# Designs tried in a protein design chat: miniprotein binders against q9bqp7. Part 2

Target 1, 240 residues: q9bqp7
Amino acid sequence: VPQNWFPIFNPERSDKPNASDPSVPLKIPLQRNVIPSVTRVLQQTMTKQQVFLLERWKQRMILELGEDGFKEYTSNVFLQGKRFHEALESILSPQETLKERDENLLKSGYIESVQHILKDVSGVRALESAVQHETLNYIGLLDCVAEYQGKLCVIDWKTSEKPKPFIQSTFDNPLQVVAYMGAMNHDTNYSFQVQCGLIVVAYKDGSPAHPHFMDAELCSQYWTKWLLRLEEYTEKKKNQ

## First folded at step 22 (miniprotein)

Design vc2
Fold by ESMFold2, look of step 25:
Structure vc2 (fold): chain B 240 residues (1-240), chain A 100 residues (1-100)
Amino acid sequence: as target 1 above (240 residues)
Amino acid sequence: SKTEVEVYIWFEGDSPEELFKAIERLVKKAEELAKKLGATVKVIWFIEVYNGETEVFIYIEVKGVPEEELKKLAKRLAEEAKKLAEELGLKVEIEVYTKS
């Protein structure tokens, strides 16, 4: 249905890295540009249902915890999420040693939660690395590109304190993954491409994380939805 | 259906306390300006973490008065957001859109 359909995969690239690729993960710096990021596109194209559910959740939390309690809760959740991503980058980076890592970053239920997933992760190719789709004009910062159970994936790490429905997180996370994938596959800073995605949901109590694998067919389905969101954003931009 | 103006504001910084302060001041300012003009205002905000930073996303929708007044209100909100960012040591990004 998108008017400006564009393929997610690049026919000029292999889906497997060159055997002689560098052992150090790629980390392309993010440049603040005039073109939108994936997160800005998704934030500005949220559905009324997504907004309603998020606002209802916020109101329920404020009722339960009070305004000050909600501020404290929210601050702790996002600080822990930030530390989780920092710890994962440190763990997955071959140039860092245990002596160079913050010990408190490794003391987390979330890190315990993902240990069984990390056993299946190898061949890390990129960490916290910028991507740009020059044709479709968007940028992003992906968490990780690595092999999961032998399949090269764009991997997105998420934290969750409670297993309850959160439509934005479930719905938009696949869109983030495929948007990063499409950008990477058409970014001259990268010599390879990926056809699979992985979303990993880690739990505060250390319970085993849930992996959500996305094969090429599922990625193609979400790519179409991403293109529609990008079209919606582009049309909105005309009304500035 | 009448013209609506949407203001999107992102604050980014290391201090959750300063980020919440920015939210509280901006919401209060939006409600104050809307009341003075007889406009309807809706404010929604969320906090997310990415790029190694904590970010606040604020959406402000205004309607119920002529478009010229809505745009003036949006401009004043953008100016207040920039002032808050400077005072609180935060980074800020602002986008304004018109829709019907």
Scores: ipSAE 0.640, ipTM 0.865, lowest interface PAE 1.4, mean pLDDT 83
Fold by OpenDDE base, look of step 23:
Structure vc2 (fold): chain B 240 residues (1-240), chain A 100 residues (1-100)
Amino acid sequence: as target 1 above (240 residues)
Amino acid sequence: SKTEVEVYIWFEGDSPEELFKAIERLVKKAEELAKKLGATVKVIWFIEVYNGETEVFIYIEVKGVPEEELKKLAKRLAEEAKKLAEELGLKVEIEVYTKS
């Protein structure tokens, strides 16, 4: 049980979007300060098992591709991921704010992969927007807040070359999503609340993306795990 | 000794090419130092984009030798990371932890 328990949901915020929702998604810039990011907390609190699995994966890839081949592979994965997020931001942005869409950004297997998910996405509230939890003292940059199948979600977009049909195979992504939810629900820059999360795993080959929907109950379970990671981080920092 | 030293390194810059150079050189340095000391080393890294800037996270775990030698190795890795950042025009953050 976390020593410093804090709720993921804010009882003072209504779940009903106010009718005066701005037609333009929020894009609050991330301010770099002494406050740790969600990603920093997760990076510094990886388990020995997680480290072992990642190292084993790396060694296998180097054995298969060679050192130069692995470098090229990782470079390509990074570039493809970056382009995918840029393309999604462009797709989900209102037409009036659309910078000249580089049509080349839209021609990817990852974009094809998520088309069936995008059909169920509407009511975009935020894109690439910073969140801050003042009480728990962490920040983050979330990909998207939108309605998925009529439910307001924090959406996190991921790229993968391998199928990830189970949420358990998404590593710390569920923790990242609930961390963003908890921060947003208590950030004064946002007037609304989210109760659901969505992790979308897009595939390079254009095969249908896997949506991992997180209801309020599942979010609450992962929130407890997030709080424990945050406490571990805080304790680690005291021992530096 | 069951002592482990963890080195966390973050590089930030606009050029993915320079960031990949930093990773390559630092990984190589870690492996060389570990081999020289007879230490076991694990190196994991990730690349992420925040606000249009590219950040590289590197985790280095070293063990299998006395604590003082591990701390010395970690210090050398930190010095190398700073040198690389200066050479390549990158921002760098470094944290070192000892677990006994």
Scores: ipSAE 0.714, ipTM 0.896, lowest interface PAE 0.8, mean pLDDT 90
Fold by OpenDDE base, fold request of step 26:
Structure vc2 (fold): chain B 240 residues (1-240), chain A 100 residues (1-100)
Amino acid sequence: as target 1 above (240 residues)
Amino acid sequence: SKTEVEVYIWFEGDSPEELFKAIERLVKKAEELAKKLGATVKVIWFIEVYNGETEVFIYIEVKGVPEEELKKLAKRLAEEAKKLAEELGLKVEIEVYTKS
């Protein structure tokens, strides 16, 4: 049980989005400060098992591709991931804010992969927007807040070359999503609350993306795990 | 000894190419130093983009030799990371933890 328990959901916020659907998604810039990011907390609190699995994956990839091949692979994955996020932001942005859509950004297997998910996405409230949890003292940059199948979600987009059919295969991504949810739900820059999360795993080959929907119950379970990671981080920093 | 040393390194810069060079050289250095000492090393790294800035996270775990040797290895890795940052025009943050 976390020593410093804090709710993921804000009882003071109405679940009813204020009827003023802002015609423009929120895009709050991430401020550079001494406050740790969600990513930094997760990075510094990886379990021995996670480290082992990641190292084993790396070693396997080096054996398969060679050292230079692995470098090229990782570079390409990074570049493709970046372009995918840029393309998604362009797709999800209002038409009036659409700079000339680089049609080349839209011609990717990853974009093809998420088309069926995008059909179920509506009511975009935020894109690439910063969140801050003032009480728990962490920040993050969320990819998207939108309705998925009529449920308001924090959406996190991921790229993969390999199928990830199970939410457990997404490592700390569920923790990242709930951390963003909890921060947003208590950030004064946001007038609404989210109760659901969505992790979308897009595939390079254009195969249908896997949506990992997180309901309020599952979010609450991962929130407890997030709080434990945050406590571990805090204790680690005190001993430095 | 059950002592482990954890080295956390963050590189920040505008050039993905230079960031990848930093990763490559640092990973190689970690492996070389560990081999020389007979230590076990694990290296994990991630690349992330925040607000258009690219950040590289590197985690290095070292174990299997006396604490004093681990600390010396960690110091050398930190020095190498600083050198790479200077050479490649990157920002660098380094944290070292000893777990007993």
Scores: ipSAE 0.573, ipTM 0.841, lowest interface PAE 0.9, mean pLDDT 89
Fold by OpenDDE base, fold request of step 26:
Structure vc2 (fold): chain B 240 residues (1-240), chain A 100 residues (1-100)
Amino acid sequence: as target 1 above (240 residues)
Amino acid sequence: SKTEVEVYIWFEGDSPEELFKAIERLVKKAEELAKKLGATVKVIWFIEVYNGETEVFIYIEVKGVPEEELKKLAKRLAEEAKKLAEELGLKVEIEVYTKS
């Protein structure tokens, strides 16, 4: 049990949009501060097993592609990921804010991959928006808050060249999602709360993306794990 | 010795090219230093984009040699990271942890 237990859900907030909720998605800028990001916490609290698996993956990829091939691969994955997020932000943004859609950004296998998910996405509340948990003292930048199949979710978009049919294959991504949920649910900049998470794994070849839906129960389970990671981080920082 | 040293490095900058160059040089440096000492090295890195800024996270784990040698290696890596940041116009954060 975490020593510093805090609820993921805020009983004082409703899941119902207030009639005053702007029709425009929130985009709160991330302020750089001494407050650790969700990503920083996760990065510094990786398990030895996670490190081992990542290193083994890297070594395998180098053996398959060569050193230069692996560099090119990683560069391409990064660039494709960036473009994918930019394209999604453009797609999910209100039409009035649509800069001239670079049609080239929309012509990707990743965008094709998520089309079936996008059909079930509506009611976008936030895009690339900062969240802060004042009590637990962490910040993050969430990709999207929207309704998925009628349920308000924190949505995290991921790119992969390999199938990830199981949520367990997404590493710390469930922790990231619930960390954003917990922060948003207690951030005064948000009038609403979320009870669900969604990790969408888009594929380069345009094959149907895998949606990993996280209900309130699963979110609560990962929230406990997140709190433990946050405590580990805090302890690590005290011993530095 | 069961001692391991963890080096965390964050590079921040607007140029993906310069960031990748920093990764490449630092990884190479880590491998070279580890090889010279007969140490085992693991290097993991991630690239993330926040608010249009690109951040590179690099984790370097070194083990298999005495703690004093590990600490010296970590110091050299930190110095290299600082030099790279200066050369490439990047921001850099460095943290070093020793686990025994």
Scores: ipSAE 0.571, ipTM 0.840, lowest interface PAE 0.9, mean pLDDT 89
Fold by ESMFold2, fold request of step 26:
Structure vc2 (fold): chain B 240 residues (1-240), chain A 100 residues (1-100)
Amino acid sequence: as target 1 above (240 residues)
Amino acid sequence: SKTEVEVYIWFEGDSPEELFKAIERLVKKAEELAKKLGATVKVIWFIEVYNGETEVFIYIEVKGVPEEELKKLAKRLAEEAKKLAEELGLKVEIEVYTKS
């Protein structure tokens, strides 16, 4: 139970975009300063169990692939992840569709994997956009805010190579989504708010992506967990 | 009464080769400094993608020497991380905490 509870939703804001909302997706630049990012808070508050599981996975991969094989595998996954996010931003940005037709950039199993999800995505409001929670003092860079099946969501795109788990820490993904949501809902750069989240897991082989929808109740449950992690981080900072 | 120091280092860049080189050199330096000064060191690292960007997260825990030596080791590791970032064309972020 957090000692300094704060609501995830802003009662002063509508969850419906109005006619004055921009038609071009927002892309607020990230400005680094002394306040922590969501990822820095999460990385510095990992449990011993989370660390153990990730280390065990890494050791298993090194055993299977060898040191050089693991580096090669990891490098390929990172390149593909980077290309995936670049491609998605291009696909979802309306002003780039007329000029950019690079089939090589857009050709990947991951992009094929998300096609059925993208058909249900509309009303893109933000892409690769910075958020700041001006009261709780943290920042982030969210992937996308758009409607999914008629519901405005903070959307987070992830890649996966099944059956081998991804190298990165993915267990905190719902906390990341709700932290961005809370920040956006209390950021003066945004005139609207979002009450739902969506995590989309895309697959290298083009298999249909798995959507994980988070309604407002589920977001509130994860918000409480995020507040605990932020509190842990704040206490840790006292020992710098 | 501080018995441990934690050093968090993040490298960010477009080259996986340079990122892995930074890990290898920093781990080697941490082990070298710890052995020279009689400290115990534990190093773990992870690599992740965040919004299409790749970064390395390195955690270094140092203990088994007096607090003055802990702070000295942490400062040396931070300086080495900054040096590696400059040499390899990487961005770097560093956080240091003491722990009882």
Scores: ipSAE 0.695, ipTM 0.889, lowest interface PAE 1.1, mean pLDDT 83

Design vc2
Fold by ESMFold2, look of step 22:
Structure vc2 (fold): chain B 240 residues (1-240), chain A 100 residues (1-100)
Amino acid sequence: as target 1 above (240 residues)
Amino acid sequence: SKTEVEVYIWFEGDSPEELFKAIERLVKKAEELAKKLGATVKVIWFIEVYNGETEVFIYIEVKGVPEEELKKLAKRLAEEAKKLAEELGLKVEIEVYTKS
């Protein structure tokens, strides 16, 4: 168990947005500072097993595609991932008067892959919005806060070129979600909190995306694991 | 020796070509320096698009020689990463740790 436990939920905060809140989703700008991001914490606390599995996956891909093919594959993942997140932010924005929505941005396998999920998403409260946990001293940039099938969630969008998620994304994705959730729930820029998480894995060929819903109990279980990773990172920094 | 030094490098940029040039040159430099010292080196890297951020993450682990030589190797890698970032128009962040 972590030596310094801290709750994921804030008892002084409602899970219902204030009626006076603006109708436009929040977009708190990310301010780079000395406080580590969630991704930096997770990257610097990878286990030996995670490192081994990533190298094995890379070697398999190089055997299948060749070295030049692997480079092309990774550059395409780079570009398509950026476009996917841009498209989702555009789709989930409440502004309907824009005729200049890029139709090529909306025409992708990844966007088709998530259409069935998007039909269950409503009440968007935040998009591409910074979170900061003032007490635990970490930051992040969450993708989306919205209702999924009636439950307010931190939603994280992931891309995959295969129907199943790669081992990398499966290992740490729940930790990313709960870290953002905990930060948002203790960030003064937000007047409400969330108790659920959702990870959506979209596929390049348009195959139906896989949703991974995390209820409050599951989020609490992963929160404990996140606190251990943050603790490990903090101890590592002391020895730097 | 059981001492290991870890070097974490993040490059950020808009050009996959420039990012791959940085990776290739840094990996080659790490292998050359490790061979010269008789150290063993492990390198992994990947591109991640996460919360609208796009970066190349590089992990370098070196071991098998005295700690002070490992630290000198890590310092030279950090200097090379900074030089590559400047030459290629990339942003860079570097962290170095000693691990037992």
Scores: ipSAE 0.667, ipTM 0.881, lowest interface PAE 1.2, mean pLDDT 83
Fold by OpenDDE base, look of step 25:
Formats: structure tokens, C-alpha cells, sequence
Structure vc2 (fold): chain B 240 residues (1-240), chain A 100 residues (1-100)
């Protein structure tokens, strides 16, 4: 049980977007400061088991590809991921900002992979927008806030070459999503609340992406785990 | 000794190529130093884009030798990381933790 419990949901915020919500998605810039990012917290609080699994994966990949091959693979995965996020931001942005759609960015297997998910995405509220939890003292940059199948979600887009049909296969991504939800729900820059999360795993070969929907109950469960990670991080920093 | 030292390194820069060079050299240095001391080393790393900037995260765990030797190894790794950052024009953050 977390020592410092804080709710993921803000009872003072309504789930209904106010009629005054801007038609343009919010894009609040991230200010780098002494406040840790969600990613930094997760990076510094990995379990020994997580480290072991990552190391084992790395060693296997090096054995299969060689050192140079693994480097090239990692570089390509990174570049493809970056381009995918840029393409998604372009697709989800209002048409008026889309003056220079690089058509080449849209020609990817990952974009093909998410087409069926994008059909169910509407009401985009934020894109690549910073969130801050003032009380719990962390920040993050979320990919997207939108309605998925009529449910307002924090959406996190991921790329993979391997199928991830189960949410358990998405590592700390559920923690990242709920961390963003909790921050947004208590960030004064946002007038609305999110109750759901969505992790979308896009595939390079264009095969249908896996949507991992997180309802309010599942989000609450992962929120408890996030709070524990944040406490671990805070304690670790005191011992530095 | 059950003592382990954790070294966290973040490199930031505009050139993925230079970032990958930093990873390669640092990993090699960690393995060399660990071998020389008879220590066990684990190295994991990943690359992320954060606010349009490319960041590399590197985690190095060292164990299997006395704490003082582990601390010396960690110091050498930190120095190497700083040197690499300067050489390659990267930003660098380094954190070292000792667990006993």
C-alpha cells in the first residue's frame, strides 16, 4: 500500500467536456526542470527481474544479429518509432495545421497497422502535451488525449516488431498511461478529466494493431503500482 | 559482498549516430573495467525521443567485488561518460547509487 495515497481521479472535474473546450487540441510545451519525468521515475525504479529480462533480450538479439546488426536494428526501430509518432500527430491534428503533410510519413506499415484504431478515435483534446502533477511532483509528455469508441482516453502509441496481444506484454506502459492520467486530472492547464487509458501497439508489417483498453478499474489498479514506483524513486533520491 | 553499484547515464543530443557511438564506447569500457576487476556487470540501454530531443538512457549494474572497488569503477565510468559527452558534443547526466 502506498504511504502517500493520492487519487487518480479528481472529483472536482466533470467527465463531460465543457462546451467551451477548444476545437484545437492542446499542445502544452514540456518545461524541463528539477521535477522528474514519468519516464525517469520508471527508469530508476525497474525491478531486478525487469533488468534481467531486458539484459537477456539484449544478449539474444546480439547473438542473432551481431553487435553491429543489433546497433543497426535499434537505430532503425528508434527512427521508425519517431516517424510514426510524427505521422500520427499529423493525422490527428486539425486540417488547418496540416499544410505540409509529408505523404511519405503516411506510407508506413505502422500507419497501416493503426488504421482500424484511428477509425474509432475522435474528439482529440490534446496531442504531444505536457502534464504536471503538482502535489506528487512529476511531469510527463503524453501522446494523445481523445475519445476511443466514445470513451475519453489517454492514448499511448507504441511500435513493435513482435506481437503484444496482452497488456502484460507492454512492460511499464500501463504505469506510464495512468501516471499521465493522474497528472492531467490534477493539472490546472486541463479543464476535463480522463477515466480510461489506451495502449496501441502498432506493427511494422501493417498487421492490425492491438488496442489495450484500460477501464477506470484497471487504471486504478495500475495507479496504485505507479504510486509505489514514485515512492521508491523518492526514497532512492534521498539516498543519493 | 552483497554490495552493488548502479550507474545511471543519460546522453542527449541531436545526432543519433553520436549517441550510438557513446553507447558503444561506454558499454565497452564498462565490460573492460569489470573484467579487469573480476566484477559482474550488466548493461541495459534504450533510446527515446523526449520533447523532440533524442535521449539515451544507460543503466549499468556492477557487483561481485568490494564496495571500494565498485565505487572506483563507477567513478571511472562516470569520467568516461563525461569525456565521451565532451568529445561527441552531447549533454550528459550521471547518477551513482550504492546498495549494500
Amino acid sequence: as target 1 above (240 residues)
Amino acid sequence: SKTEVEVYIWFEGDSPEELFKAIERLVKKAEELAKKLGATVKVIWFIEVYNGETEVFIYIEVKGVPEEELKKLAKRLAEEAKKLAEELGLKVEIEVYTKS
Scores: ipSAE 0.697, ipTM 0.890, lowest interface PAE 0.8, mean pLDDT 90
Fold by OpenDDE base, fold request of step 26:
Order: sequence, then structure tokens, then C-alpha cells
Structure vc2 (fold): chain B 240 residues (1-240), chain A 100 residues (1-100)
Amino acid sequence: as target 1 above (240 residues)
Amino acid sequence: SKTEVEVYIWFEGDSPEELFKAIERLVKKAEELAKKLGATVKVIWFIEVYNGETEVFIYIEVKGVPEEELKKLAKRLAEEAKKLAEELGLKVEIEVYTKS
């Protein structure tokens, strides 16, 4: 149990989004400060088991692809991931603000993969927007806040070459999502609250993406785990 | 000794190519140094994009040799990371932890 418990949901915020449907998604810039990012916290609090699994994966990939092949693979995965996020931001942005859509960004297997999910996405409230949890002292950049199947979610988009049909296969992504939720719910820059998360795993081959929906209960469970990671991080920093 | 040294390195820059070069060279250096000392090394790295800036995270775990040798290895890795950052025009952050 976390020593310093803090709620993921803000009881002072009404669950009803105030009907001011912002015509434009929020895009608050991330201020790089002494405040750790969600990613930084997760990076420095990986378990020995996580480290072991990642190292084993790396070694396997090097054995399969060779060292140079693995480098190329990783470079391609990164580039494809970046382009995918750029394409999604372009797709989810209001048409009036769409700069010339690079049509080439839209021609990817990953974009094809998420088409069925995008049909269920509406009411985009934030895109690539910074969140800050002032009390717990962390920041993050969330990919998207939108309605998925009528439920307001923090949406995190991921690319994978391998199927991830289970939320457990998404590593620390559930923690990242709830960390963003908790921060947003207590960030004064946001007038609304989210109670759900969504992790979308897009596939290179255009196969249907896997949506991992996180209801309020599941979010609360992962929030407890996030708080423990944050405490571990804080303790680690004191011993530096 | 059950002592482990953890080295955290973050590179930041606008050029993915230079970042990948930094990863490659640092990983190679870590493996070489560990081999020379007879230490066990694990290296994990991730690439992330924040506000259009690319950040590389590298985690290096070293164990299996005396603490003093681990600390020397960590210092050399930190120095290498700084040199790479300077050479490649990258920002660098380095943190070293000793766990007993």
C-alpha cells in the first residue's frame, strides 16, 4: 500500500464534462523542468524481472536479426512509431487547423490498423498535451483525450510488430495512462475529468489494432501501482 | 559481493541518427568494459519523442565484481557518455546508483 495515498479521481470535478465542447483540442506544451516525467519515473523504477525480460528479448532479437539487423529494426520501429503519432495527431486534429496533410503519413499499416478504433473515437479534447500533478510532483505528455465508444478516455497509442492481445502484454503502458489520468484530473489547466483509459496497439501489417479499455476500477488498481512506483522513485532520488 | 551498479543515461537531440550512434557506441563500450573486468552487464535502451525532441534512455546494470571495480566502470561509462554527447551535439543526463 502506498504510504502517501492520493486519489486518481478528483471529487471536486463533475463527471459531466461542462458542455463547453472546446471546439479545439488542448495542446499544452510540456515544460521541461526539475519535475520528473511519468516516463522518467517508470524508467528508473523498472523491476528486476522487467529488466530481465527486456534483456532476454533484446538478446533474442540480436540472435535472430544480427547486431546490424537489430539496429536497423529498432531504427525502423522508432521512425514508424514517430510517424504514426504524427499521422494520428493530424487525423484527430480539427479539419480547420489541419495544415497540408502529408498524405504519405497516412499511408501506413499502422494507420490502417487503427481505422476501426478511430471510427469509435470522437470528442477530442486534448492532443499531445502536457499534464502536471502538482501535489505528487510529476509531469507527462499525453497522446490524446477523447471519447471512445462514448466514454471519455486518456488514449495512448502504441505501435507493435507483435500481437499484444492482453493488457498485461503492454508493459508499463497501463501505469503511464493512469499517471496521465491522475495528473490531468488534478491539473488546473483542465476543466474536466477522465475516468477511463485506452491503450491502442497498432500493427505494422495493418491487422486490426487491439484496444485495451481500462474502466474506472481497473484504472484505480493501476493507480495504486503507479503510486508505489512514484514512491520508489522518490526514495531512490533521496539515496543518490 | 552482491553489489550492483546501475547507470542511467539519457541522450537528447534532434537527430535520430546521432542518437542511434550514441546508443551503439555506449552499448559497445559497456559490453567491452564489462568483459574486460569479468563483470556481468545488462543493457536496456528505449527511444521516446517528447515535444518533437527525441530522447534516448539507456539503463546499464553491472555486477559480479568488487564494488570498487563497478564504480570505476560506472565512472568510465559516464565519461564516455559525456564524450559522446559532446561529439554528437547531444544533451546528456547521467545517474549512477550503487545497490548493495
Scores: ipSAE 0.575, ipTM 0.842, lowest interface PAE 0.9, mean pLDDT 89
Fold by ESMFold2, look of step 23:
Structure vc2 (fold): chain B 240 residues (1-240), chain A 100 residues (1-100)
Amino acid sequence: as target 1 above (240 residues)
Amino acid sequence: SKTEVEVYIWFEGDSPEELFKAIERLVKKAEELAKKLGATVKVIWFIEVYNGETEVFIYIEVKGVPEEELKKLAKRLAEEAKKLAEELGLKVEIEVYTKS
C-alpha cells in the first residue's frame, strides 16, 4: 500500500451536471515541464518479469520472422495503431470537421471492430487532451472522455491483431487510465470529473472489439497500484 | 557502492526506419563499450505511438565493473544517443540512475 495515499476523486468538485453539453470537445495542449508524464513513470517502473516477458516475446518473433521480418512487422503494427487513433479522433470530432477527414484513415478493420462500441459512446467531452495532477505532480495525454452506456469515462483505445482481451505486452493500461482520471479530476482546466474508465481493444480483422469497463471500485483498486508506481519512480529519481 | 547503472533513452520521430537505425547503432555501441570494459550489458527496447508521434524507449542495464567505470560508460552512452539524434533528425531524452 502506498505511503502517501491520495484520493482519485475530488470531493470539492460537484457531481451535479451544471454545464451544458459542449459543442466542441476539450483539447488541452500538452506543455513541456519538469514533472514526469504517466508514460515515463510506467516505463521506468516496469517489473523484472514484465521486462523478461517482453524480451522472450521479441526473441521468439525474431526467430520466427527473421530480423528484417520483425522490423517490418513491428513498424506496421505501430503505424496501424497511430492511424487508428487518428481515425477515432476524427470520427469523434464535431460534425463541422467531416470534410477535413482523411478517407483512408476511416477504412480499416480496427474501425469496423469498434463500430458496436461507438454506438454506445456519446457526449464526448475531451479528445487527445492533456491532464495534469497539480498535487501529485504528473502529466498525461488522454485519448477520450465520453459517456459509455450512460457513464462518463476516460476511454483508452488499443489495437490487437489477435482476438484476445489482454493488454499488449505491458500489463499497464489500466494504470494509465486511472492515472489520467486522477489527473483530470484535479486539473483546473476541467470543470467536471470522471468516475469510470473504459479500455477498448480493437481487432485488425474487424471482429467485435472487447470493451473492458472499469467502475469506480475497480478504478480505485488500480489507482492504489498507480500510486505505488509513482512512489517507486520518485524513489528512483533520488539516485539520478 | 553502486553495482549497476540504468540508462533510459527515448527517441521520437516520424520515420520508423530512422528510429530502428538509432536502436541498432545504440545497441551496437552499448555492447562494444561493455565488452571493452568487461561489463555485462542488457538492452531492452519498445516502440509505441505517443502524442501522435512514434517513440522508442531503450533501457540499458550495465553491471559487473566498478562504479566509476559504470558512470563513465553511462556518460558515453548518453553522448552517443545525443549524437545519433542529431545525425538522424530525432528528438532525444535521457535519464541515468545508479543502483546498489
Scores: ipSAE 0.641, ipTM 0.866, lowest interface PAE 1.3, mean pLDDT 83
Fold by ESMFold2, fold request of step 26:
Structure vc2 (fold): chain B 240 residues (1-240), chain A 100 residues (1-100)
Amino acid sequence: as target 1 above (240 residues)
Amino acid sequence: SKTEVEVYIWFEGDSPEELFKAIERLVKKAEELAKKLGATVKVIWFIEVYNGETEVFIYIEVKGVPEEELKKLAKRLAEEAKKLAEELGLKVEIEVYTKS
């Protein structure tokens, strides 16, 4: 149990956005400063086992692909991920027209993979938007806040094709979602709060994406794990 | 118990070629410095998309020699990372921790 527990939800906020909320999704710019990001906290609190697994995976990849092949593979995986997120932001943005969209950006197995999920997404409130937890002192950049099957969610989009050198980062994804959720719920830039999460895993070959819904109780369970990682980071900084 | 030193380095830029050059030069420097000292070094890296830009995360762990030598090695790596970032037009962030 964390020494410095803090609630994920803000009782002073409504779960139900009012009719006066903006119709254009929020996009709060990320301010890089001394406050750590969720990603930096998680990267610096990996266990020795997590580091060992990542190193072993890297060496296996280099053996299979060669050193130059490994560099090309990792670069292409993240280029495809970047293009995927750009396409999703374009698709989910109400200010863009169909003819204005880059047709090449929409040509992707990953985009095909998520089409059935997108049918259930509505009421987009935020896209690629910064969050800050002013009390716990961390920041993040969330992918999307929208309704999924009628429930307002923090939504995180992930790509998957084959074993990746980033296995540990993938395993921390529920922690990322709840960290963003907790920050948003206590960030003065947002007038509403979110109690649910959704992790969508899209596939390169266009196979139907897997949605992983996180209700409020599951989010609370992962929130406890996030607080432990943040506490570990804070203790680590004391010894710097 | 013997001390370990961890060096975390993030390079950010919009040129994969310059980012890979930074990785290669920094990894080579880390291995050279560790070999000279007889230290054990472990290096991992990967590329991420962060804040709309491409970012490289590099983790370097050094151990197996006295703490003061490890701290000097880590300082030299931090200086090399800053030099590479300036030369290649990259942003850099560095964190160094000692562990026991």
Scores: ipSAE 0.617, ipTM 0.850, lowest interface PAE 1.3, mean pLDDT 82

